# VH-VL binders against q8ixk2r445to577: the designs that were tried, part 98

Target 1, 133 residues: q8ixk2r445to577
Amino acid sequence: FFGMLQNKGLTDYCFDYNPPDENQIVGHQVILYLCHGMGQNQFFEYTSQKEIRYNTHQPEGCIAVEAGMDTLIMHLCEETAPENQKFILQEDGSLFHEQSKKCVQAARKESSDSFVPLLRDCTNSDHQKWFFK
Key: E = the ipSAE of ESMFold2; O = the ipSAE of OpenDDE; V2 = 0.75 times the mean of E and O plus 0.25 times the DockQ between their complexes.

## First folded at step 5 (VH-VL)

Design f19 (framework fv_axatilimab; at its last look DockQ between E and O 0.09; V2 from the best seeds 0.00; counts 0 for: pae E 6.5 > 2, placed apart)
Fold by ESMFold2, look of step 6:
Order: sequence, then structure tokens, then C-alpha cells
Structure f19 (fold): chain C 133 residues (1-133), chain A 120 residues (1-120), chain B 107 residues (1-107)
Amino acid sequence: as target 1 above (133 residues)
Amino acid sequence: EVTLKESGPALVKPTQTLTLTCTFSGFSLSTYGMGVGWIRQPPGKALEWLANIYWNDDKYYNPSLKNRLTISKDTSKNQVVLTMTNMDPVDTATYYCARLRYGDYYFDYWGQGTMVTVSS
Amino acid sequence: DIQMTQSPSSLSASVGDRVTITCRASQDISNYLAWYQQKPGKAPKLLIYDASELQSGVPSRFSGSGSGTDYTLTISSLQPEDFATYYCQQYYSWPYTFGGGTKVEIK
């Protein structure tokens, strides 16, 4: 799939990646932002290798979770997807991170308009349900 | 090379409205994700964030001051304008404009600052 | 509002010293923390973002660490150009707030 990766529970919010340097896209956190479809920051590809790719710029980025962390961080894609870059988008909409055995959840920062995707224990919450449009 | 420069009056009387202009180069507010914010620093005191405006015209204000602040942009002129009403001597400070991107709420390039004194 | 407390408020050090500056947030800020350097009469300059990420063009002797409420800026070998005031800033929640500063002076 390719498109905007939306959250079911946090309506109108999409995966967004806005690195401070377009030529150095590695190492920044993926966020959630109002879905707007402007520019290229909200378009991701879900590949047959179970990657979530940010490939509207070069070099291509793949979403990863570093060991012991719950944040989604941009890494460079590799020819064979590393285990920390593999996510299963299940038929119920859950986005499962295989290595950590956790699900991606939309989370609101306290007293803020800022939202981020974080790994959490898997539940049936709509905040853990995602779809492409 | 990214540069920002503040302009406006050095002296304002109490109750007057301050208008500051940030003129920048090396980036554009037509670029996705770009933003400009205002921060002030009273002499010898900590920095205080005032307001942000982004390429899509989203605007954010410090809640402590939001009834007094208005931020706007003119993308074609590479300018951002801050208006602050009902100035008081406690508002005496150096005022900076600085660049940020939405999602990254830290300021990577700053103007030189302009000192505004509020006195009768 | 999240309060940011810096320690110490000032320190004296010699060229070549290892310097550490701490910043404590009034609540967990999840590494949404930046460090700035400000020289007299000049604007702040970004050094570190996301608690530990070095801004482009900043010398590698600067590093950031910490998590939760406690964060540290380290200068591994102080240089003459590093004598300045250093500020932390949180961007976890609105309003963004800054620490009171740590002035690093020549001993």
C-alpha cells in the first residue's frame, strides 16, 4: 500500500515525517499530524518486506524501533529489511512490530496538540488501528 | 545561508502596540513544514517563547500572552510580523525571531535580536 | 507549564576541562529537549536537539544525555570559544520553556 497512514481512533491524524534537514533524514522521530495531503511528508509505502517506507525523497527511509525504545525512528532502508523495521499491518487494522511484539498506538502528549505513534502492549483500542487512504 | 533579522521601534510607550517584523532569507514559508517563531529575553532573564507561525498559516501563542499577541506572515516578502498590544515596562526585552519546522519545536536559526524598551 | 531548572547557575573552568551542565524538568519530557549556546550580545545558537542529537556544524566535544526529567550537556574538552551561557529548552508541551541558564566563565 501507498498513501496516508491514518489512525482510526485519533480521527484526521496521519503518520508524518518532517526532518529538519531534507538531505539527512535518518534519526528523527515519526510524528502524527493533521492529515492534509500537501507536500510529501504524509505519504508512506507498506512493502512486501513489511516495511513502512518514507520514499518520496532520496535516500529512502524505513521506520524502525531501536532496542529498548517505544518511539518510531527513521532509518535508512536496507536491501533485506532488518527485524526492527518489520511491521505487520493486520486485517483488523492493528500495526504490529514483530521484534518487540508490541502494537503502534496514537498517543497524545500531556497538555499539548502534539501526537506521536508509540509502541504499546497490543489492545483492541481504535487508537491502535491504522489504515491507508 | 539562512538568516533572519528583526526590525521595529527601539522605544515604545506603555499601553502602545508594538509591531515587529522578521525578514528572512535562505528559506521560504512556501516550503512545506517551515515556520518562524518569536522569543524574547528581558535583560538578565530567561528566554520566553511568544508565538509560532507555519507555512500553512497555523498559528500558536504562549497562553500567558495570547490575548496580546497576533502573528502573521507575508510569504512573498519573506516576512513575519508580530504585534503585541498594551505594552508595559515589564515587556522590555530583546526580541528574536527564529526558524523551526513543525514537528521539531526547537529553533535552529535565530536573528540577531532587537532591543525594545517600554518607558514613558 | 513545565519548569526547567539548570544547575549550576554559573561555573568557572579552564581550557581543557570537562564541563557538565544539568537541566531538570518539572515532569517527564521524553527527550524533547534542546541545548543552546549564547555569547554576550549574540543570539542563542542551537547545539543539541532531542536531548542527544548534535546539530550540524557543532563540534563533537559537545554531547547531550539524559532521560525523563534529568538531562546533561557535556563539553569534553573546553575551548576558549566555549565560554558562554548555556540554556536548555523543553518542547514536550506548550508553552515551550527555557532553563535559567548556566554561565561558563574562564578560571
Scores: ipSAE 0.040, ipTM 0.688, lowest interface PAE 6.5, mean pLDDT 89
Fold by ESMFold2-Fast, scan of step 5:
Order: C-alpha cells, then structure tokens, then sequence
Structure f19 (fold): chain C 133 residues (1-133), chain A 120 residues (1-120), chain B 107 residues (1-107)
C-alpha cells in the first residue's frame, strides 16, 4: 500500500512530514496536516516488512517510536527493520505498533491548532483507524 | 486504585487568593504523558475547565480567566496545587481535580470536589 | 470557543426505558467528545470518550454515537442507578468546553 495515510475520525487529516531543514531529514516528529491530495510531504509507503517509509527525499526515512515515548519520530531506514519501526496495519484500520503493543491515534497538541499521531492503548475509536488514499 | 482528593478553604473573601491542593494515588506524574487538571462547577451550572499540568511540567490555562491561575506540582508527594487570585462571588463553585493524558483531553478519574464559597 | 448545546435540559423516564440525550457542537469536533454522568453531590464519572468508546467498568447499556457536530448518548434500558445529570465535553479545540447538562429524572 502507498499514498496519503488518512485518519477515519479526523477525516481531513493525513500523516505529514515536513522537517524544517531539507539537509536534516531525521529526528523530527511526524505530524498530521490537512490532506491536500498531492503526495509530497504526505506520501508514505507501507512495506511488506511493516515499515512506514517516507520516500520524498534521500536517504529514505522510516517512522519509529522510541522506548517509553508516545510520539512518532522519523529515523533512517535500516537494512533489517528494527522492532521500533514495525507497524501492523490491521484489517479494521488500526495501526498497531508491535514493540509497545499500542495503536496510533490522531490527537491534538494542547493549546495548538496542530494535530499529531500518538501511541495509545488500542481502542475501537475512529481516531485509531487509518487508510491509504 | 486511582484516587484524587481536593483540599483547601471552604470560605474565601472577595479579592483574596484561593489555594487548592489535589492529592492523588494509584498513578504518578513521573509517568510519560500523565497529567492532572482542574475543573469547576458553580451551583446549578455547567462544568468549566481551568488548567492542566503534565509529567514534563508543561502548564495550560483557560484563557478566559485573565491570568488569575497558577498550577504547580510536587511529583514526589503526588500533589498538584492550583492558585486563583482576586476571588469574586461569581467564582463560588465546587472545584475538582481530575486525571487526564496528554493528547486525551477528557478526564477519566475525578476527586470528590471541594466547595468554595466567596462571600464577605 | 466551541459552544456545546445539550437537549433536552431534562427528561422523565421509567426503569427499562430507552433514553437518548443529544449534544450539538457549534462547529465540527471530529468525534473528540466525552460523556460524563453526575449524581447529586458527587463528582462526574466518565462514561464515553472519542464519541463512541465505552470507558472500562461502564455498563454496556450506555453507548455513544454521532459525527461532525451532532452526538448522542443512549441508555438502552434505564436502571435505577442511572438517574443523574449527563454532560458532554468537546476536546477538539482548546479551551475545552462542556454542555449545559441533561437531567434524567424518575417518571
């Protein structure tokens, strides 16, 4: 699967990665932004190795969650995907992070108009359901 | 078991500063993403959110309260303190502290509430 | 600020009745909505979050539904312990706001 990764509950928002420095692609948080339908910073690939890859720039980035945290951070992709970079896109649309046993949820940053994906205990909430468009 | 309990004065005079303490057990504000908020309810009226504090000491306040609020925590004592300056009779309400998580701005466990009456 | 309007303000019902309470937001809140139950003299208790997710320990007779600006809390078969005031809360936009409440009284 590939395309823009859109949320079922927060219906107009997609995964977005727009680092402030094009020469420093890794280390920043993945955000949610209004879906524009043009790919670019919202174009992701879900691989057979359970990675969510950002292929807009080289080297390619892979979404990861560091131990003890709930935010999704861009890391460099590795030859063999480490456990913190593996997500299972389930049939019901849930995006399950195997290492933490938690699900990716659309959430707002407090006192901000910005939205972010966060790890939360898995629920049947539409905010935890994702699809490629 | 998660429990929260508010404490503070039952009576406050106009213009004075209110200080309320929330003491809790069954969770820690050292846990990533954890927070405690304050909500009030005037008699017969709706609930009004006041302030939140989180594990990383980030603080957020309801902008309608004109910079009257200060929230702080003592993680080792499992306590959160709210102060509100320049009390007015319209601030008469039951004050609650409650648990939330950053990103999930609903309150899953509440204290019993403490009634604060503002009168001369 | 987002305004939350609940209807009805009060209703009378009998044990075993199906009760529906509505909550309308002044703008789209994308299912960032919680429902609370409050009994006289007691603190609110969380029933539902994310519009339709049942909080752990809450009886299955409670359910939430809705989208956009319009949301409902349903009690499928009212029990004696369900007589209370119910509040909705939006957390889509800061600051968070609550509805005015719906009081469910014994018929």
Amino acid sequence: as target 1 above (133 residues)
Amino acid sequence: EVTLKESGPALVKPTQTLTLTCTFSGFSLSTYGMGVGWIRQPPGKALEWLANIYWNDDKYYNPSLKNRLTISKDTSKNQVVLTMTNMDPVDTATYYCARLRYGDYYFDYWGQGTMVTVSS
Amino acid sequence: DIQMTQSPSSLSASVGDRVTITCRASQDISNYLAWYQQKPGKAPKLLIYDASELQSGVPSRFSGSGSGTDYTLTISSLQPEDFATYYCQQYYSWPYTFGGGTKVEIK
Scores: ipSAE 0.795, ipTM 0.924, lowest interface PAE 0.9, mean pLDDT 92
Fold by OpenDDE, look of step 6:
Structure f19 (fold): chain C 133 residues (1-133), chain A 120 residues (1-120), chain B 107 residues (1-107)
Amino acid sequence: as target 1 above (133 residues)
Amino acid sequence: EVTLKESGPALVKPTQTLTLTCTFSGFSLSTYGMGVGWIRQPPGKALEWLANIYWNDDKYYNPSLKNRLTISKDTSKNQVVLTMTNMDPVDTATYYCARLRYGDYYFDYWGQGTMVTVSS
Amino acid sequence: DIQMTQSPSSLSASVGDRVTITCRASQDISNYLAWYQQKPGKAPKLLIYDASELQSGVPSRFSGSGSGTDYTLTISSLQPEDFATYYCQQYYSWPYTFGGGTKVEIK
């Protein structure tokens, strides 16, 4: 699966990553923004290694969850996906983080235009449902 | 068990500053994502959100009252303090503190509330 | 600010009745909506979050539904302890705002 990763509950919002330096894409938080499909900052790929890749730049980035955190941070992809980069996109649309055993939820940050994906206990909330478009 | 309790004066004179303290247990504001908010309710009326403070000291205020509100925390004491300046009889209400979580801006645990009357 | 309009303001019902309370937002709030129950002299109690998620410990007779601007709290079979005032709250946009409340009274 690839393309825009869109939230069901938070209508018209997609995963968005816009690193300050295109030559150094790691270390920043993935956010949610209105789905626009422009540029490369909303293009992601879910791989067979259970990675969510930001592969519009080289080297490729993979979404990771750092220890003790509930935010999604961009790391470099590795030949063997580390445990903190493994996600399961389930049939019901839930995005499950294997290591934390939590689900990715579209969460409000500080303004109506500021939302972020956060790890939360898995529920049936549409805010935890995702699909590629 | 999560508990919150509001404390402060029951009576405030007009133009004076209200200072309320929320003392809580069962959670810590040193925990990532944790927050505490204040909500008030005039007698027989609806609820009104006032302010939030989070573990990282992020603060949010109701814009209609922002110039009058200050929220702060003492993590070591498990306390959150709300100050409201230039009190008016219209500010008479039960004031609640409640727990919330970053990204989940609903309040899952509430204090019992403290009634504040503004009167000369 | 987002205005939350609850309807009705009050209603009378009997034990066993199906009760429906509506909350309408002035704009799309994308299911960032919570429901609270408040009994006289008590603090509000969280019932539902994210429009339809039941808070732990809340009886299954409570349910939330809706999307966009229109949301509903339903009590499938009203119990004696359910007579109270109910409030909705949006947390889509600052400032968070509550509905005017719906008082459920004994018929």
Scores: ipSAE 0.661, ipTM 0.899, lowest interface PAE 1.0, mean pLDDT 94
ESMFold2 (binder alone), look of step 6: mean pLDDT 93; pTM 0.937

Design f2 (framework fv_axatilimab)
Fold by ESMFold2-Fast, scan of step 5:
Structure f2 (fold): chain C 133 residues (1-133), chain A 120 residues (1-120), chain B 107 residues (1-107)
Amino acid sequence: as target 1 above (133 residues)
Amino acid sequence: EVTLKESGPALVKPTQTLTLTCTFSGFSLSTYGMGVGWIRQPPGKALEWLANIYWNDDKYYNPSLKNRLTISKDTSKNQVVLTMTNMDPVDTATYYCARLQYGDYYFDYWGQGTMVTVSS
Amino acid sequence: DIQMTQSPSSLSASVGDRVTITCRASQDISNYLAWYQQKPGKAPKLLIYDASTLQSGVPSRFSGSGSGTDYTLTISSLQPEDFATYYCQQYYSWPYTFGGGTKVEIK
């Protein structure tokens, strides 16, 4: 799939990656932002290796989760996807992170009026359901 | 099994500072994303959120009461402490501590509550 | 702040009845809503989060539904232990706010 990765429960929000420093495009947290329909920072590719690729910049970024953490961060893509970069987009819309056995959920940052995807125990919540638009 | 228990004075005089301690077991504030919050309930009234503290020592306060509240933790003792300055009779309430997870701002396990009466 | 309005403020029901309690937010909260049960003299107990997800250990007779600004807690067949006050809470926008409560009394 290609496109904007939108949340079912938080219906107006999409995966968004907009690093503040162009020289430091890797290592920042993936956020959720109002879907704008223009691609750009919200355009992602779901690959046959179960990666979520950000292909607006070169080198391409791949969404990853560090061991013991719940946040999604941008890493450099590898020739063979490491386990921490593998997500299964299931038929019910859940986005399952294989290494942690957790699901991606839309959540709000308490320090600001902004939203982020976080790893949480898998539930049937609409906040854990995603689709490409 | 997750348990939380509040402790502190049952009676506080107007203008005094209230100090409440939450002691918990079955989880740790060293765990990534874990937090403890405080909620109060005046007799016969609705619940009011007061403050949260998280594993990384981030602290958040209800803006209506921010100038009066301080929250702190001792991770090694499984304790969270709330202080509230300049107590007034309208602050008479049952005070609860409860567990939450950063990003999920609902409370899944609650202490029994401690009743605090503010009067002369 | 987001205002949470619960209706009714109280209701009388009999064991076996289907009970519905409504919670209305002053703005769209995108399913960031929890429901709590509070028995007299006891702490609140989490029943439902994310509007419709049942907390582990909570009986299946409890269910949540709704979207946008309007949410409902349903008890399909009221049991003696269900007489309590129920509160909704939004966590879409900070600060977190609770409804005024709905007291379910025995008829």
Scores: ipSAE 0.732, ipTM 0.908, lowest interface PAE 1.1, mean pLDDT 91

Design f20 (framework fv_axatilimab)
Fold by ESMFold2-Fast, scan of step 5:
Order: sequence, then C-alpha cells, then structure tokens
Structure f20 (fold): chain C 133 residues (1-133), chain A 120 residues (1-120), chain B 107 residues (1-107)
Amino acid sequence: as target 1 above (133 residues)
Amino acid sequence: EVTLKESGPALVKPTQTLTLTCTFSGFSLSTYGMGVGWIRQPPGKALEWLANIYWNDDKYYNPSLKNRLTISKDTSKNQVVLTMTNMDPVDTATYYCARVRYGDYYFDYWGQGTMVTVSS
Amino acid sequence: DIQMTQSPSSLSASVGDRVTITCRASQDISNYLAWYQQKPGKAPKLLIYDASTLQSGVPSRFSGSGSGTDYTLTISSLQPEDFATYYCQQYYSWPYTFGGGTKVEIK
C-alpha cells in the first residue's frame, strides 16, 4: 500500500513529515497534519518488510521508534529492516509496533495546536485506526 | 497501585500565596511521557484544569490564571508542587492532583483532594 | 475555549434502570472526550476515555458513544454504588474543559 496515511478518529489528519532541507531527512518527529491530497510530505509506502517508508527523497527514510520512547521519528532505511522500524498494519486498521507491542495513536501536542502519532497500549479506539488514501 | 495525595494549608488569607504538594506512588516522573496535573473544584461547581508538569520538566498552565501559577517537581521524592499567588475568596475550592500522560490529557488516577478556603 | 454542556443537570432513577446522560461540545472534538464519576465527598474516577474506551476495572454496564460534538454516557443497569455526579472532559483543544456535571440520584 502507499498514499496518504489517514486516521479514522481524527478524520481530517494524515501522517506528515516535513524535514529541514532535502539534505537531511533523519532525526525529526513524524507529525499529523490536515490531509491535503497532494502527496509530497504526506506520501508514505507500507512495504512487504513491514516498513513505513518516506519516499519523496533519496536516501529513503523509514519511520522508527527508539527503545523506551513513544514518538515516531525518521531514520534512514536499512538493507534489512531493524525491529524498531517494523509495523504491522492490521485488518482492523491498527498499526502495531512489533518491538514495543504498542499501537500508533493520533494525539495532540500540549498547547501547540498540532497533532502527532504516539505509541500507546493497544485499544479499540478509532484514534488507533489508520488507512491509506 | 497508583496513589496520589495532596497536602497544604486549609485556610489562606486574601493576597497570600498558596503552596500545595502532591506526593504519589506507583509510578515515576522519570518514566517517559508521565506527568502530574492539578485540577480544582469550587464547592458545587465544575472541575477546572490548572497546570500540568511532565517527565521532561515541560510545564503548561491554564491561560485564565496566567502569571499566578508555578508548577515544579522533585522526581526523586515523587512530589509535584503547585504555587498560586494573590489568593482571592473566589479561589476557594478543593484542589486535586492527578496523573496525566503526555498526548492523552485525561486524568486516570486522582488524589483525594484538599480543601482550601480563602477568607480573612 | 471549547464549552462542554451536559444534560440533564440532575436525574433520579431506580436500581436496574438504564440511564443516559449527554455531553455537547461547542465544536468538533473528534472523540477526544473522557467521562468521570465523582461520589459525594470523593475525588473523580476515570470511567471512559476516547469517547468509548472503558478504563480498566470499570464495570461493563458503563459505555460511551458519540462523535463530532455530541456524546453520551450510558449505564445499562443502575446499581446503588452508581449514585454520583458524572463529568465529561474534552482534550481535543487546549485548555482542557469540563462539563457542568450530571447528578444521578438513586431513589
């Protein structure tokens, strides 16, 4: 699958990655932003290796979670996907992070008026349901 | 088991500064994402959020109370302190501390509350 | 600030009754809503978050539903220990705001 990765509960918001200049695509947090339908910073690919890839620039970025943290950050993709970059997109729309055994949830940043995906214990909340558009 | 308990004076005079301490157990503010907030409830009225502090020492305050609030933590003692300046009779309320997680912003475990009366 | 309006402000019901209380937000809050129970003289207790997710340890007779601006808390079979005031809270927008409360009295 590929396209804009949209949240079921936070209906108008999509995964978004807006790195500094094209020369540096790693180390920054993935955010949620109003879906604009133009691809670009909201275009992601879910691969057979269970990666969520950011393909708008080379080298390609892969979404990862560092041990003990709950935020999604952009790392460089590797020849063999490391465990912290593997997500299972379930039939019900849950996005399960295998290494932590947690699910990706749409959440707000306090006082910033912006939204981010965070790892949380898995629930049946619509904020934890995702689909490609 | 998660527990929180508020402590502080029961009576404060107008214009004085209120200092409340929340002591908790069953979780740590060294844990990624963890936080403690303060909420108050005047007698017979609705709940009002005051402030949150998180594991990374980020602090957030209700804009309605702007320059009156200060929140701090002592991670090693499992304590969070709220200070509120220039107390007024309208600030008479039961003050609660509660656990909050960054990104969730609902309060899953609450202290028993401490009643603060502001009167001369 | 987002205003949260609860109705009714109070109600009386018998043990075994189905009780429904409502919470309306002044704008769309996309299911970022929690429900709390507060018994007389006690602290609030979290019942439900994300509009419909039951907090661990809360009896299954409690359920939440709704979307957009309109949300409901339902108690399917009222028990004596359910005498309490119930509050909703939105966390879609900062600052967080609570409803005025609904007092449930068991006859």
Scores: ipSAE 0.695, ipTM 0.900, lowest interface PAE 1.2, mean pLDDT 90

Design f21 (framework fv_axatilimab)
Fold by ESMFold2-Fast, scan of step 5:
Structure f21 (fold): chain C 133 residues (1-133), chain A 120 residues (1-120), chain B 107 residues (1-107)
Amino acid sequence: as target 1 above (133 residues)
Amino acid sequence: EVTLKESGPALVKPTQTLTLTCTFSGFSLSTYGMGVGWIRQPPGKALEWLANIYWNDDKYYNPSLKNRLTISKDTSKNQVVLTMTNMDPVDTATYYCARIRYGDYYFDYWGQGTMVTVSS
Amino acid sequence: DIQMTQSPSSLSASVGDRVTITCRASQDISNYLAWYQQKPGKAPKLLIYDASTLQSGVPSRFSGSGSGTDYTLTISSLQPEDFATYYCQQYYSWPYTFGGGTKVEIK
């Protein structure tokens, strides 16, 4: 699957990665932003290695979760995907992070109107349901 | 088993400063994303959110309270303290502390509440 | 600030009745809504979050539904312990705001 990764509960928002420094694409948090339908910073690829890839810049980025954290961070892709970069997109739309046993949820940053994907215990909430558009 | 308990004075005179302490067990503010908030309820009225503090010492306050609030924590003691300045009779309420997680801004476990009466 | 309006402010019901309480937000809150139960002299207890997700340990007779600005809490078969005041809370936008409450009284 590839395209814009949209949330079912937070209907108008998509995965978005727009690094503040174009010469250093890794180490920054993945955000959610209004879906614009143009790809670019919202275009992701779900691979057979269970990676969520961002190919707009070189070197290629892969979404990862650091141990003990709940945020999704852009890391360098590796030839063999490490466990912290593996997500299972399940039939019900949940995005399951294998290493932590948690699901990706659409959440708001406190004291702002910006949204981010966070790891949470898996529930049937529509905020944990994702699909490629 | 998550528990929270509020403590502080039952009576406060107008213009004085209120200090409330929340002591909790069954979770830690050293855990990523974890927080504690304060909510109040005047007699017969709705709930009003006051302030939150999180594991990383980030603090958020209800803007309607005109800079009267200060929240702090002692992670090693499992305590959160709320201070409210210039108390007025309209601030008479039951004050609750409750657990909150960053990103999930609902309160899943609440203390029993402590009644604060503001009167001369 | 987002304003939360609950209706009705109070209702009278009998054990076994189906009870419906509504909550309206002044703008779209995209299912960032929680429901609480409060018994007289007690702290609120979380029942539902994300509009329709039941908190662990809460009886299945409680359910939540809705989207956009309009949300509903339903108790399918009212029990004696369910006589309480119910509050909704939005957490789509800061600061967080609560509804005025709905008191469910014994008939």
Scores: ipSAE 0.740, ipTM 0.912, lowest interface PAE 1.1, mean pLDDT 91

Design f22 (framework fv_axatilimab)
Fold by ESMFold2-Fast, scan of step 5:
Structure f22 (fold): chain C 133 residues (1-133), chain A 120 residues (1-120), chain B 107 residues (1-107)
Amino acid sequence: as target 1 above (133 residues)
Amino acid sequence: EVTLKESGPALVKPTQTLTLTCTFSGFSLSTYGMGVGWIRQPPGKALEWLANIYWNDDKYYNPSLKNRLTISKDTSKNQVVLTMTNMDPVDTATYYCARPRYGDYYFDYWGQGTMVTVSS
Amino acid sequence: DIQMTQSPSSLSASVGDRVTITCRASQDISNYLAWYQQKPGKAPKLLIYDASTLQSGVPSRFSGSGSGTDYTLTISSLQPEDFATYYCQQYYSWPYTFGGGTKVEIK
């Protein structure tokens, strides 16, 4: 699968990665932003190694979760995907992070209208259901 | 296993400052994402959110009351303190502390509440 | 601020009845809605979050549904312990706001 990764419950929002410094493509948090249909910062690829890849800049980034954290951070992709970069996109739309046993959920930052994907215990919530568009 | 309990004065005179302490167990504010908030309920009325504090010391206040509220934590004592200045009879309410989580701004565990009456 | 309106303000029902409580937001809250139960003299207890997800330990007779601006809490077969006031809360936009409550009186 590839394209814009959209949330079922937060219906107009997509995975978005726009690092402020093109000399440091990785290390920043993945956010959710209004789906604009233009690809680029919202274009992701789901790979056979269960990676979510960001390929619009070089070097290529892969979404990862650091130990003890809930946030999704962009890391460098590796030839063999490490466990913290593996997500299972299930048939019901849940995006399961196998290492932590948690699911990716659309959530809001307090005191702002910004949204972010966070790891949460898996539920049948539409905020945990994702699809490529 | 998770418990929260409020403590503070039952009676406050108009213009005085209210100080309430929430003591909790079963979780820590050193844990990523954890928070403690305060909600109040005047007799026979709806719930009103007041303030939240989180593991990273981020603080958020209801804008309608922001200039009167201060929230702080002592992580080692498992305590969160709310201070509210210039109390008025309309501030008479049961005050609750409860647990939000960063990203999930509903409250999964609540203290029993403490009734604060503001009168002369 | 987002206004939350609950209806009805109160209702009376018999044990075994199906009870429906509605919560309406003044704007789309995209399922960022929680339901609480409050018994007289007690703190609220979380029943449902994300509009339809049951909190652990809550009986399956409670269910939530809805989308956009309109949400419903249903109790499929009312029990004596369900006498309470029920509140909805939105957490789509800060500051968080609660509905006015619905009192359920059991016969």
Scores: ipSAE 0.700, ipTM 0.904, lowest interface PAE 1.3, mean pLDDT 91

Design f23 (framework fv_axatilimab)
Fold by ESMFold2-Fast, scan of step 5:
Structure f23 (fold): chain C 133 residues (1-133), chain A 120 residues (1-120), chain B 107 residues (1-107)
Amino acid sequence: as target 1 above (133 residues)
Amino acid sequence: EVTLKESGPALVKPTQTLTLTCTFSGFSLSTYGMGVGWIRQPPGKALEWLANIYWNDDKYYNPSLKNRLTISKDTSKNQVVLTMTNMDPVDTATYYCARMRYGDYYFDYWGQGTMVTVSS
Amino acid sequence: DIQMTQSPSSLSASVGDRVTITCRASQDISNYLAWYQQKPGKAPKLLIYDASTLQSGVPSRFSGSGSGTDYTLTISSLQPEDFATYYCQQYYSWPYTFGGGTKVEIK
């Protein structure tokens, strides 16, 4: 699947990656931003290896979760996807992070009214339901 | 089992500073994403959020009370302290501390509350 | 700040009744809404978060629904222990704000 990864509960928001330095495209947090329908920083690829790839910039990035953290961070893709980069998009729309056994949820950042995807215990919340547009 | 308990003075005179301590068990403020907030409720009125503090020592205050509030933590003692300056009779309320997570700004476990009366 | 309006401010009901309480936000809060139950002299207890997700240990007679600006808490068959004041809270925008409360009284 390709496209903009949109949230069911936070309906106007999509996965977005906008690194502050074009020469260093990894190491920054993935955010949620108003869906604009133009691809660009919101265009992601879900692969058969269960990766969420960001290939708008070079080198290609893969979304990962670091041990003990709940945030999604851009890492370099590897030939064989490591466990921390594997997400299962389930039939109910849940985005399940294999290694942690948790689901990706749309959440707000404190004091800024901006939004970010975080790992949380899996629930039936619409904030944990995602689809490609 | 998660428990929180507030402690502090039951009576405060106008213009004085209020200091409240929240002591908790069953979780740690060293855990990634964990936080503790303070909420108050004047008699017969609605709940009002005051301040939050998180595992990484980030602090957030209600803008309407920002210049009167200070929140701090002692992770090793499992305590969070709220200080509120220049108390007024209108600040008479039950003060609660409660657990929350960064990103989930609802409160899942609450202390019993401590009543603070501001009068001469 | 987002204003949260609850209606009604109070209601009288009998055991076994279906009770509905509404909460209206001054702007779209995208399901970032929690419901609390508070009994006299006690701390609030979390019932529901994310508008419709039931907190563990809360009886299934409680349910939440809604979207956008309008949300509802429903108690399908009121029990004696359910007589309390109920509050909604938004966490879409900082600072967090609560509704004025709805008191459910015995008829």
Scores: ipSAE 0.738, ipTM 0.911, lowest interface PAE 1.1, mean pLDDT 91

Design f24 (framework fv_axatilimab)
Fold by ESMFold2-Fast, scan of step 5:
Structure f24 (fold): chain C 133 residues (1-133), chain A 120 residues (1-120), chain B 107 residues (1-107)
Amino acid sequence: as target 1 above (133 residues)
Amino acid sequence: EVTLKESGPALVKPTQTLTLTCTFSGFSLSTYGMGVGWIRQPPGKALEWLANIYWNDDKYYNPSLKNRLTISKDTSKNQVVLTMTNMDPVDTATYYCARLKYGDYYFDYWGQGTMVTVSS
Amino acid sequence: DIQMTQSPSSLSASVGDRVTITCRASQDISNYLAWYQQKPGKAPKLLIYDASTLQSGVPSRFSGSGSGTDYTLTISSLQPEDFATYYCQQYYSWPYTFGGGTKVEIK
């Protein structure tokens, strides 16, 4: 699967990655932003190694969750995906992070107009359902 | 099991400062993402959110009351304290503390509430 | 601030009735809505979050539906313990706001 990764509950919002510096593609949080339909910073690929890859910049980035955290951070992709970069896209639309046993949920940053994907206990909430468009 | 309980004065005079303590068990504010908020309810009226505090000591206040509110925590004692200055009779309400998680701004477990009456 | 309007303000019902309570937001809240039950003299209890997700331990007769600005709490077959005031709360936008409440009274 590849394309814009859109949320079922927070309709019109997609995974988005726009690092402030092209020379520092990693280390920043993945956000959610209004889907623009043009790919670019919202274009992701779900790979056979269970990675969510961002190929818009070089070197390629892979979404990861750092130990003890609930935020999704862009890391460099590895030859073989480390456990913290593996997500299972389930038939019901859930993105299950196998290492933490949590699901990716669309959430608001408090006191801000921005939204972000966060790891949360798995529920049947539409805010935890994702699909490629 | 998760439990929360509010404590503080039942009677406050106008212009005084209110201090309420929430003591909880069954969870910790050292857990990533965990938070405690305060909500009040005047007699016969709707609920009004006041403030939240989280595991990382981030604090958020209702803009309508921000200049009057202070929230703090003592993680080792499982306590959250709310302070509200310049009390007025319109602040008469039952005050609740409740658990929430950052990103999930609904309250899944509530204390029993403590009634605060503001009068001369 | 987002205004939350509940209707009706009160209703009278009998055990076994289907009860429907409506909550309308002044703008699209994208399913960031919770429902609470409050019995006289007691604290609110979470029933539903994310508009339609049932909280663990809440009876299946409670259900939530809706999208955009209009949301509904339904009790499929009212039980004696369900006589209470119900509140909706939005958490799409800061600050968080609650509806005025709907009191479900015994007929």
Scores: ipSAE 0.721, ipTM 0.910, lowest interface PAE 1.2, mean pLDDT 91

